# VHH binders against Large ribosomal subunit protein uL22 (rpl22), part 4

Target 1, 185 residues: Large ribosomal subunit protein uL22 (rpl22), of Caldivirga maquilingensis (a8mbl4)
Amino acid sequence: MRYWSIRDEDVIDLVKRRYNVTISADQIAKARGFEFRISWKKAIETARAIRFLTIKQAEDYMEKVKDLKAPIPIKEFTRKQAHHNVPWDGWPVAKWPVKVADSFLQVLRNLESNASYRGLNIDNTVIVHASASRGMRIRNYMPRALGRATPWFQDTVNIELVAVELPAELVPKKFSWARVLKAIK
Below, E stands for the ipSAE of ESMFold2; O stands for the ipSAE of OpenDDE; V2 stands for 0.75 times the mean of E and O plus 0.25 times the DockQ between their complexes.

## First folded at step 1 (VHH)

Design c4 (framework vhh_gefurulimab; at its last look DockQ between E and O 0.02; V2 from the best seeds 0.00; counts 0 for: pae E 17.1 > 2, placed apart)
Fold by ESMFold2-Fast, scan of step 1:
Structure c4 (fold): chain B 185 residues (1-185), chain A 121 residues (1-121)
Amino acid sequence: as target 1 above (185 residues)
Amino acid sequence: EVQLVESGGGLVKPGGSLRLSCAASGSTFSEYAAAWFRQAPGKEREFVSAIDWSGSTTYADSVKGRFTISRDNAKNSLYLQMNSLRAEDTAVYYCAARESFLGYSRDFDYWGQGTLVTVSS
């Protein structure tokens, strides 16, 4: 049995707390993917980076990561302060996690399809929950080298995305690095 | 590839205003982060203001509240509105751009030729 990491009632409560908007369960769209052969740590950082973006903004962001035009910021600690601040200055980044971005893009496309099927306005649909959890470990064997064949395991990752349609006034019109960095902190 | 050309520099009295423009030529300026830098004679180049492809802005402490950076993607142009100008704002102002790579570096790949701003009586 596989169940969601967040309940509809918790999504509704989150939206009420963050946006001061009451939604019903029929305004919620969900998508998940299982057993992606990607780094769990990079997947966690990617999930944090796309929270509170629209589905379209998150898709565009993942496409930019795949094109080597955008990095994924990581939550370690803020680097040494600079004399002249810019929005991206001082943040550590996981540069170009292309395989992770591709995996998230697959789930985002499914999320977009599910939202459209439910009759939601995609331009006003915001990701309010993004989760990367450990999946099944894949047992492999390395070739016999230096006399021994050793079993090893490849970790897999499960991705869950939940999005809701919000009033247009509350929807971010453009991608913002300041908003992404705030969501990580 | 992108080419940047600045304009709007000139002589202005202290307390005056001036608007700098930067015309960009390239396939999609909206995908670039852009910035203004300045260099006074005998000094190193100094950051003034930046705007990323999402429209987020940042200002050097010396210009906060006086300068406003903006861009018009339809016109492929970047602007710097300078108000309450001071003698210490005298410098050659440079427009700079990079493909919308936000990371922990401020490095810019494309630079204009510069436009001179002189604030004096």
Scores: ipSAE 0.010, ipTM 0.237, lowest interface PAE 9.6, mean pLDDT 77
Fold by OpenDDE, look of step 2:
Structure c4 (fold): chain B 185 residues (1-185), chain A 121 residues (1-121)
Amino acid sequence: as target 1 above (185 residues)
Amino acid sequence: EVQLVESGGGLVKPGGSLRLSCAASGSTFSEYAAAWFRQAPGKEREFVSAIDWSGSTTYADSVKGRFTISRDNAKNSLYLQMNSLRAEDTAVYYCAARESFLGYSRDFDYWGQGTLVTVSS
């Protein structure tokens, strides 16, 4: 059995600190995905980018990333990264991680399902926790000359999403790049 | 961990019947609570039915009396018998499972890729 990286009590405290609202465990929805064959670094950046969005806003965002219509801001892993023309001001480092977005979209849809199952209003359900951790390493080998083999391992990523139903007045009504940039700081 | 693969979807006429299957692998399915969800085009994914490890079942109001969820632990499989199908039942149907034996946990950790059910005249 796999344990969550965050406890329900911690989620409640997080919501209290950020929104000054007291929620119960019944207002929390969670979803996980395991061993995605995607970049861990890009997954972490994507997880940060979708925090504090509604589930629907996050889904729309990931769809746009898949279609190369929207980028993910890269805040931490900026080594040797080019600057791009982006839809926001002040931070030029971004990527279009299509595979990562697809994986997150899958988990988001599962999150939406779980929220629905719990009877939560999906429109008022906001992602408050998003994490990407390293999964198992897939061991592959590339054949080389003279009967040699070179390791060609592939990393996998586990994704965790936690969302909470908030009062309507605290839910962001529109997607905002400013909010995304604030979330990655 | 468990992998889930749905099958049995297809085209059926209104009033017809269809049986969906979900094959579980990677773990003993009997250790999981399982459920069916569905997502119609342009709509949110919605709960359809669930069965826990004890065999207790729950159904959405929209499918009560028409759908029957069951499991075969020997075959490591979950089933959904759908009778009296309606156009409104058209959707991608997903199999889901969770490890938690706690009655208060309503989240599912493992999901299939889905199987399309189309009800049309």
Scores: ipSAE 0.145, ipTM 0.611, lowest interface PAE 2.8, mean pLDDT 90
Fold by ESMFold2, look of step 2:
Parts: sequence; structure tokens; C-alpha cells
Structure c4 (fold): chain B 185 residues (1-185), chain A 121 residues (1-121)
Amino acid sequence: as target 1 above (185 residues)
Amino acid sequence: EVQLVESGGGLVKPGGSLRLSCAASGSTFSEYAAAWFRQAPGKEREFVSAIDWSGSTTYADSVKGRFTISRDNAKNSLYLQMNSLRAEDTAVYYCAARESFLGYSRDFDYWGQGTLVTVSS
């Protein structure tokens, strides 16, 4: 069986708490990507940065990160981080995690496709859950108790995104640094 | 459930080349971590090479620079190009796969029946 971390009931409850709106499971779209060989710490920061954006806003944002045209603000894991000139006030720590942004784009494109398949209005479909979790460790592929090579392990990251169609009045109409920073501050 | 069938084994002279194939059925190979293992007579099965869902490759030290693993999503197949073959490469070669979404430390769940490679003059 596939691993699913968030249930429809939990998404419905989250939407009710945050937006005071009751949705049905038909308004939910999900996508996951598995075993990305990327920085888990940077993936957590990226997931935080795209929460509560529309799918389209998040896609555009990640494209700009890949092109080094927009940074991702760093809240956690700031030790030994250099200050940078950023497009916002009062938070000088930021990064341009190109590989991470590319990974999130792959999952975002699948999310958009899944939402379209369900007949959701993509312009009104907002990311309400974004997670980056440690995935399967990639072993040197020796059978346990067999083979000569020393085990080699590499951590991977799993990305899960969930979006919901909301009433148009609750949907952010344009990308805003204030919304991105709300999740940080 | 995925089924794996190896082919391409045979007799080859030292220094020669051989290309192994592994055809998958029942599922798309691109959703799996896939690997080649080998077992020489009287010896333990040993890791040869792996290619994960993202296309990243890993090789045993004994085959680095001589063997190349690849996959072809259109043909749902895994390949092992073996160059500069040596007598110690003589073994039964096995294709193996595991689902990418499983937790840490999962061993390979699916195995082929193997294809014999003999390197001798």
C-alpha cells in the first residue's frame, strides 16, 4: 500500500478552522513526490513558503527560485547563515535552493493535474498542506547479512501537497511577500 | 506486483562487452528503485549497481568505470552495459526492484530468475 500522511477529514477540519468554511472531499486534490535527493532542511523551509498560495502562485514562485529571481526566507536552521539583500523588510536570511524548487515544481505540476482531473477551478485552488519529511534511506544495495561492501546510506525527502478549492473571496488574488512571510513571522 | 525477466547473458571473452536487459511487467519501472545483483558459484550474492526513481546511480567499487546501469521508461526496462569484462565477473546476474514509497531499510521485494554471464577465453 501507498503511504498517505493526511486524511480528507483532517483537511476538512483544517479548512474549517482556518477559513470558517465547510468543504467536501470532492474539493480536495493531493499530490506526493517520493525519495528526492535534496536537503531536508531546505525542503521544510520551501514547504512553509508555499503554504496558502494558489497552485499557480506556488508554481510561478518556484520557477523564479530556480532562475535565482526570488529567494526563500529561512526561519529555522539559521545558524552560520549569511545575510542577504532580500525583497522584504526585517528578515535578512534567505536561500535559493534550486534543486529543492525543482522538486517542488514536479509535485506542484502533478497537483495541478489532479485538481484539473477532479474539475476544480485551478485559479481558486489553494495549498493548505505542504510537508517535507525524511523519506526512505537509500542503502548500498547489499542484502542484509550478505555482500562485502560497507553499507552506504543517503537520506531522501518526501514531499506531500494538498490543495482545496475555496470560495473566490477567500483566495489570494496575487502573489504577496506578506503572505509568504506570515508563515515565517 | 511486478514481474522481472532478465535476458542478454552468455559467453564472452575477457575484455569483451555484454548488455543485460530486465523487462518489467505489472507496473511502471520508473516508480521503483531498481538494481542488479550477481552471484558467482559458491559465493554470496553481491550488489552490482542500482538506479533509483530519480535516475541517480550507484555502483559497487569492483565494477565502477566498466559497468553502466540505465533504464528506458518507454520500454519499461532496466539495462546493465558491461564493458572490459573479466573472469571474476562470471556470475548469475539478477534484476531486483523495490517500491520507492516504502520506509527505511526495506530490502528488495521483487527478483528475477537470473541470467548467466560467463567470461572465459
Scores: ipSAE 0.000, ipTM 0.118, lowest interface PAE 17.1, mean pLDDT 78
ESMFold2 (binder alone), look of step 2: mean pLDDT 81; pTM 0.821

Design c5 (framework vhh_gefurulimab)
Fold by ESMFold2-Fast, scan of step 1:
Structure c5 (fold): chain B 185 residues (1-185), chain A 123 residues (1-123)
Amino acid sequence: as target 1 above (185 residues)
Amino acid sequence: EVQLVESGGGLVKPGGSLRLSCAASGFTLDYYAAAWFRQAPGKEREFVSAISSSGSTTYADSVKGRFTISRDNAKNSLYLQMNSLRAEDTAVYYCAAEPYYVGSFEETDYDYWGQGTLVTVSS
């Protein structure tokens, strides 16, 4: 069985550091997805972008990325784009990773279900841990001339999300680009 | 057990150089973004430099052009080459690692930390 990348005691400590709030383990909800056929680099950027958003805000954000209506900022020191039609000035660079956003949305939907089952108020449940790790390489085959198949491998990504219920006063009512950018700057 | 162990700190004259090392054990740095932070006497901990798992680097304005961050995944280690050291570089330097980011300026985004190594720049 696979271990979680973060322990409950570390989640509690993280929440204390960031929000100055003490929570218990029963306020924690988790969800994982395995072996998504997506870019690991783009998945890392997406994981960063959704941290400290509510589950609902992250779901809406991923839907907008899928519709090419909202970008994911990246921290990489690269200025390969002109930053036209992005909600911030200058660095960081913007991307619209549709397939990655869809994968994260699947895990977010499971996180929402798990949080609801645990009795958490979804409107006050904030993602405090989001990770994208390399998964198992999947062996595939491509047809060759004269009917032969050559093996090749596809990289996969595992997504892990952890959310906690916070007091309503610490939870923003609306999505904020400033909060997303703070995770990078 | 997960650990980051730093070494290479010491006393150096202004204009001198030092190379800090950070050895990781219990996990593989290949999957992590890593960073150096420092804390000077009487100040909060501040960002110095970060390197992504893909090798992209970023630097604080105060050290850009003088410091170089690098990693050796085969040795599971992170380095900071510090050149042209100034009195204001005097601080305890910390190694940090984070599996979800390609690097971050925020101290609170890093889950693994070293114990720190003291760098003193004085004549």
Scores: ipSAE 0.000, ipTM 0.117, lowest interface PAE 16.0, mean pLDDT 77

Design c6 (framework vhh_gefurulimab)
Fold by ESMFold2-Fast, scan of step 1:
Structure c6 (fold): chain B 185 residues (1-185), chain A 120 residues (1-120)
Amino acid sequence: as target 1 above (185 residues)
Amino acid sequence: EVQLVESGGGLVKPGGSLRLSCAASGRTFSTYGAAWFRQAPGKEREFVSAIYSGGDTTYADSVKGRFTISRDNAKNSLYLQMNSLRAEDTAVYYCAAVEGDYFLSEYEYWGQGTLVTVSS
């Protein structure tokens, strides 16, 4: 099924409760991508990390992750890797496979395009919903002699992003690693 | 505004233990990420341990299993319990904290440092 995990009315309600601002559905931009061959656990952590950033901040963050210039703080990985020196000074961080950041960046670029098409100010457009869900698990079989087959599974992930334009005074002006770390729960 | 003041440094024999404290004035450590760094004579500043706003901790490989970082939000204090001390642990130890608008290698608040000397 291709249903959105959040309805426009729920987005409008979230914005009213969090920012005390009334928006209309035409101020909402959406983008999603399907069947990315990435880790679902890592995708969940990435989705948490970009929530409530502007589209531009999230794009910059993902580009830096792809360039190995910025890590993603991962609660599960950090707890298992707590004994290692961090490559980034002072923070419980993990290096991600570039694929996760690239997948999110593809969806973010589509989100930016959709927001621009709707006439939204990209600099004031904030991601208010970011989710990663399990996609189709593709069962593959490697045929062997005499018609025998060995099953092999390819896990996939669906990414869904929703952003809204806010008044400039309510938009985060700076990227904050402390906010990203607070997203670990 | 946050002011950090370290205490608990001193001279200790190899195999001994020492507890460092860092007292914060202003905002509480519960809203901050906090860390211990050290700088030995003639060497660059080295990461030792961190505790993050969510409560997770991490340690440098050289101190894992020997050092424990903790905080007491009621006392607005950060601690470093140092066990099985080695001569290589001799350094000035610094408390550091960060809130909002932070970049990975940038800490907003630093203490004055406290000297730890491990010698026979």
Scores: ipSAE 0.000, ipTM 0.141, lowest interface PAE 13.1, mean pLDDT 73

Design c7 (framework vhh_gefurulimab; at its last look DockQ between E and O 0.12; V2 from the best seeds 0.00; counts 0 for: pae E 12.6 > 2, placed apart)
Fold by ESMFold2-Fast, scan of step 1:
Structure c7 (fold): chain B 185 residues (1-185), chain A 125 residues (1-125)
Amino acid sequence: as target 1 above (185 residues)
Amino acid sequence: EVQLVESGGGLVKPGGSLRLSCAASGLTFSNYAAAWFRQAPGKEREFVSAISRSGSTTYADSVKGRFTISRDNAKNSLYLQMNSLRAEDTAVYYCAADTDFYSWGYTSPDEYDYWGQGTLVTVSS
């Protein structure tokens, strides 16, 4: 991608509308990754889930998903599940693809590095824009008998993350599963 | 009211072992994710190890293979077995509990609702 999906002025406007805080471009950190070989639909869901989390909260979430230690809980619960009888790392009720979480984690680590380089307080840096867009289609080859290969095309995804440093009082101190569950479709 | 009380800290030589304990009152560890954090003089509080409600464990790279987190539900206690201790392990060790239903034992101290007062571990010759 030659252009960012969001401009700095749009980020500043978003932060003003959502948090009633005026920020400068100096408080904005960005990272993007290109042509990940992952599901676009699942990448959109992941992008939605990490919006308005801190960089560290989003990284922790992706690491747990990648390690198959965080199966996505269902929105509808029985009495037993509501009373904490749900097996967390046993049966995966709903899981995200490890590759999607790994791809987002790579971009998140770049975002953290960029934010740190700009002098932002990582603990107060919140993701305000997360986008997954279709990338270039990649030609692959399916291995066959010696000397043979069949072309196969793989869709790719570009990931774009933008985060801003907010006043500590506006930063989510705790991960909100209610918000994550509402965002996942 | 919820209270977490750590014990087991002390002075130990490099290569030695210590077992830290955390006793809970007002909450049941088997219902929540719990973790150990440490803070060395002049540094921020850093993640050491966590155990999820289901018993899944996570370790910081610096302690992996040397430390073991465990929980005794009957005694409502959390433990940290520390082996092959190094001078770099010198810190005040804190027990923490995260009462979020979906917590897997996050690495950020901001995720934890309840904290103990800490127990000092000094690794010195």
Scores: ipSAE 0.005, ipTM 0.288, lowest interface PAE 10.1, mean pLDDT 80
Fold by OpenDDE, look of step 2:
Structure c7 (fold): chain B 185 residues (1-185), chain A 125 residues (1-125)
Amino acid sequence: as target 1 above (185 residues)
Amino acid sequence: EVQLVESGGGLVKPGGSLRLSCAASGLTFSNYAAAWFRQAPGKEREFVSAISRSGSTTYADSVKGRFTISRDNAKNSLYLQMNSLRAEDTAVYYCAADTDFYSWGYTSPDEYDYWGQGTLVTVSS
């Protein structure tokens, strides 16, 4: 059994600090996915982008990314990244990580199922924690001339999502790029 | 810095017309849904009209047929043509902008990320 990167107590504190609402552990839903063969850097950026969205908003967002209809803002890992036309102003660095979005979508669906199982109102359930950590590295080698071999390693990523049911008045009713950009700062 | 600046407010007689303007800076208005809200003294801020990125418009029932919302992307501006004004239209009118990711939910002030300072419209005989 693997440990969560965040404790329920920390989630409760986080919600208190951000929303000034006291929640119980019963209002928390969690989901994890392991060993996705995706880019860790892009996964981190995606995790940041979906934070503080409802589960449904995040799912819709990830679907749009898969369809190349919406980008993920890249805030931290901007080295040698091109500028693109994006649906927001002020930050032109973005990616369309389809595989990453697909992986997140899988975890989001599990999160939704878990939230439903726990009796939470899905429409009022907001992602308050999203993390992507490095998993095992798959070690492969490419045969080369003269009996040589070069490393061809593949990184894997573990995804953790934690959502909480909030009062309806605190739940964003509409997706906002401004909110996403604020979340990645 | 994002700024929305309303103009065009003033005193008008019942039955008169005004045209409000909202000039945006720091953002490209064409990337946003835009709306007009109004707040009368002692009342809550209420929805007046909205226009999506695609140009779809919605109106409050109280202003339908009298008001027209429009935008000029080249001028980075939003407009509200107000005809057949009534005393009950007296309010501070606010311009608002939000990402048009969804085509619904334009009537709630909480859905909008950017707001102007407002312009006063007074309808009086």
Scores: ipSAE 0.017, ipTM 0.326, lowest interface PAE 6.9, mean pLDDT 89
Fold by ESMFold2, look of step 2:
Structure c7 (fold): chain B 185 residues (1-185), chain A 125 residues (1-125)
Amino acid sequence: as target 1 above (185 residues)
Amino acid sequence: EVQLVESGGGLVKPGGSLRLSCAASGLTFSNYAAAWFRQAPGKEREFVSAISRSGSTTYADSVKGRFTISRDNAKNSLYLQMNSLRAEDTAVYYCAADTDFYSWGYTSPDEYDYWGQGTLVTVSS
């Protein structure tokens, strides 16, 4: 199996720093998806938007993005982006990356299954790590006139999600734009 | 104390119109997401429409094009204009508010902090 991008020890340390609680490795669930043919820049923004939501809240959010009923706020890749009418105050740059949301949903569903297999309470299981990294570039060719071919590259993206079961008092009870926007800074 | 009080319910023939009102006290509606839900006899409470803090609106598919949510900041009131009413629109209608500062008008009842007592709408021949 491939090396995990974040070790259990690092997850435990992150949870201690953020929530001031100590968890054990059996409270951690992980899921990965490889080689998605999606925009890496949009995937980065999507990963940021789902951090610190419960698995269920993130699934519902991504379903709404796919239905064009929820935007993803844009932090890092805002050059020449249009300002949009958004459901929150004070941050006008957003996108509806339907294809990316579908990819994240696949990994989220696997994460939910893995958490259930480990006996975690899904309602109290919070995403603490979400990453989107560049995968392999696929070299392809476009046919041209007179038998010539032009090389081009197709980018792929790997998605990694890690969630932990937390004490119920530390778990967000509902989806909130405040939690999504916290990652914008 | 936060109170939400619905009014404007009643009996209406199919194809008719009603306007529901929700007056708020103890909070300022323009600062929050607000929504209408409804509950038919023997059914679960279901989403009808929501308006976000910034004024974005959403509608359940069953009412889209027939119902219009709006907010009057001067009167601190939320409205639901219901047109082309059908028998299946018969329900108790509830006004709800979500006090999370960055809140969306979401479709789950669990997302809302304050509720009114409801106003009955009956659509019958």
Scores: ipSAE 0.000, ipTM 0.135, lowest interface PAE 12.6, mean pLDDT 81
ESMFold2 (binder alone), look of step 2: mean pLDDT 83; pTM 0.844

Design c8 (framework vhh_gefurulimab)
Fold by ESMFold2-Fast, scan of step 1:
Structure c8 (fold): chain B 185 residues (1-185), chain A 123 residues (1-123)
Amino acid sequence: as target 1 above (185 residues)
Amino acid sequence: EVQLVESGGGLVKPGGSLRLSCAASGGTFSSYAAAWFRQAPGKEREFVSAISGSGSTTYADSVKGRFTISRDNAKNSLYLQMNSLRAEDTAVYYCAAKYDEIYTLDESNYDYWGQGTLVTVSS
């Protein structure tokens, strides 16, 4: 049993409040992934960073993170140190785990496919909900010489993304670091 | 316990085609994400293609346009149609599956693996 963390009515209300646009449920695309073996702390920071980007902008961002060319702000980063016109000026240049970016990229590509299947214009489809939650603990067994097994558990993360098609006028024209910094806190 | 068994490998000439099959027993593919990985002699295992529980697909750049992943849930089977084969495609091909409906490119996130089937592309 897995439930979505946001209802369609709540998505519609969020879009009305933020963009002053009324949408219907047929303009909503969703994707989720379960039991990723990644850091929950870094997953929630990644979810915050991609919120309110287009699907394509978020995919590009994750590809840049995988290539170690773009950072993700973490909870301990002081936003006041960042120079909005030059993201590297005062920015702690640190390598984030490529596994987190890869996990989000997989869910994003599934989201893109689902949005296309629903007939949405991908260039105008914006992520309005991004969530990372604790997944089920996976029970594993370590083999023993005596033919017995010792149980152990692996923590996992579930990723949930929801996107909507907006009028072109309201869609982010290009990715910006100021937007990423604003989304974090 | 889910078991995966690959078949369809063999010797083929450059430019030829092969279709690999992966049959699941002890469980069903319908709600699982599944993928193909390959390992060439002396190299690391690499991602080839994946399909989600909803049917969304992705491909490695080296095979995009030449390979097609598909599944038949009624037959509980996963397929890889390989066209325009090259010498560089020579490898042991592995079928993999995971508990949920979303695929990943990282092999460590897959829970079930087949034993592999050899594909040799040579004149």
Scores: ipSAE 0.000, ipTM 0.106, lowest interface PAE 17.1, mean pLDDT 74

Design c9 (framework vhh_gefurulimab)
Fold by ESMFold2-Fast, scan of step 1:
Structure c9 (fold): chain B 185 residues (1-185), chain A 122 residues (1-122)
Amino acid sequence: as target 1 above (185 residues)
Amino acid sequence: EVQLVESGGGLVKPGGSLRLSCAASGRTFDDYAAAWFRQAPGKEREFVSAINSGGSTTYADSVKGRFTISRDNAKNSLYLQMNSLRAEDTAVYYCATGYSEWYGPLDDYDYWGQGTLVTVSS
C-alpha cells in the first residue's frame, strides 16, 4: 500500500555524491515504522540528528536519550534552555524526547536485523536517509463527567530509515556532537 | 582558533613530483579527519584524498596510485606526496579538517587553508 520515500537509485546517487563511492542495491538496508504516537516536530529533529551515523552509533544515542544522558538538538529560535549536562553552548535548544527516542530505537533495531539478514557488515553500515512524516490520525474518545464521550483525534508519525554498507575507511569510528550539530543545520 | 597553512606548491613538468604540506594550529590531526581538495580554473572544488584519526586513507580514482596522503602527529602536519604529475593535476590545492575521526564530502569540512597553487606544464 505504502511506498518508500526514497528509491534505491536515489540512495545510490546520494552515496556517490556524498562519499564518492559506487554501491549496488544489495548494499542497501531499509526499515520503517508506522503510526507512532509521538511529536512530529521532535521526530523530524531526531531524524536529522541520526543521519550519517552508523546503525550502532544511532542505537547507542537513542538509548542514552531514553536514559536522559544525551539530548537531541531542537531548532527553536525564541527560547533559552538552561541545563548543566548539555554538550554544547547556546542554540540549538536541548531536549530529551524519551518516547521519540524509543520509537526510533524500535525502527533502528529492525534496520539492524534487516541489514544482518542481507549479509551487511553492521559496523560499516551508515544511515543515509532518515525521515519522519505525518501518519494517520487516530480517533479517540474521552469520557465526560456526565457519562458523555467526546471524540478527539491524535496525530501519529511514520519513521523511515535507510542505511548502506560503506568501505570501512569512510565509516565514522566515534560519535561526535559536532557532526550531530552540523547535520541538524 | 583553528588555522591551516599550506606550502610546497609550484611549477613542475609532466611526470614530475611535488610534496605539499599543511601545518595546523588549534587542532591536532590525531584527533580529527583531514583531507586534500583541489580546484582547477572554471571547475568545482573536488576531493583528492583523506586520512582519518586512525590513519585509514582514501583517494579519488583520478589520483589513486600516484598520490599518497600522510600525517606527522608530532609536527601536527598533513602531507600530500604527488608523483607522476599530469597537466590535469594543475589546480589550487586546499588542506581541510573535519569532525571527529569521520571524513566525508566537501560540506563535512569546517576548517580550510588558503590554498597552494600547483602548475603542471612543460
Scores: ipSAE 0.000, ipTM 0.140, lowest interface PAE 14.9, mean pLDDT 77

Design d1 (framework vhh_gocatamig_d2)
Fold by ESMFold2-Fast, scan of step 1:
Structure d1 (fold): chain B 185 residues (1-185), chain A 121 residues (1-121)
Amino acid sequence: as target 1 above (185 residues)
Amino acid sequence: EVQLVESGGGLVQPGGSLTLSCAASGSIFSDYALAWYRQAPGKKRELVAGITSGGSTVYMDSVKGRFTISRDNAKNSVYLQMNSLRAEDTAVYYCAADYWGEEYDLPFDYWGQGTLVTVSS
């Protein structure tokens, strides 16, 4: 059983303090995802970077981060794209780039859908809470010769996003790429 | 956090040998999987060899029997011994490290600066 890390009343209070606007609970949209196999430290940085952006700005940012952070196009890291015709004997498959951004995009897409379903204007809907927390630890097995494996645990991350519709006058129209890129380097 | 510094590149004639070294700093090295990639002019970057924290290895088909990857956890280093070098092996070689069990926002969490290997008569 899971619960939200922030209550609606706390969201309303935050919006009142930051924007001097009183909202009701029907103007709040939420989305969360669980047990992403991503870096908690990078997820915290990403969550901080997208706070107070619109849903659309955050989605655009995640997609651009994928291009800016990946040193090589993702296709070049797949087993089928590498010049190796050998079985992967105990070698972990090369990791897909920007897994953190992909995880946040999944939650952002769900947030956008939830906001639209509630009748909110997406262009005026701003992320006011973004949280990355430790999830359940997943048991895995370390590859060994002769098919043997040693158990180990992988940390997972839970992502929570909360957004509210604001008056158009208060909606951010631009964001600083320099600030954002520095935060996630 | 891990920093990777490559060395050992240079000019060698066909049939010659080179040893590339990659030194790691800033973290416990023994927990990392390590790899050598290369990129030739006008070509895509490709995996040459990899070694897990447990010592299992993988090699690109064209280098099997000629190249050997090894690691020395006491020296925080990974090596690529290259024998019987061919003109086709000319490339910039990159060292990469991946912390097993944690995902980062880049493929292989850490990369070196690259070292040039030229095989020419």
Scores: ipSAE 0.000, ipTM 0.116, lowest interface PAE 16.8, mean pLDDT 72

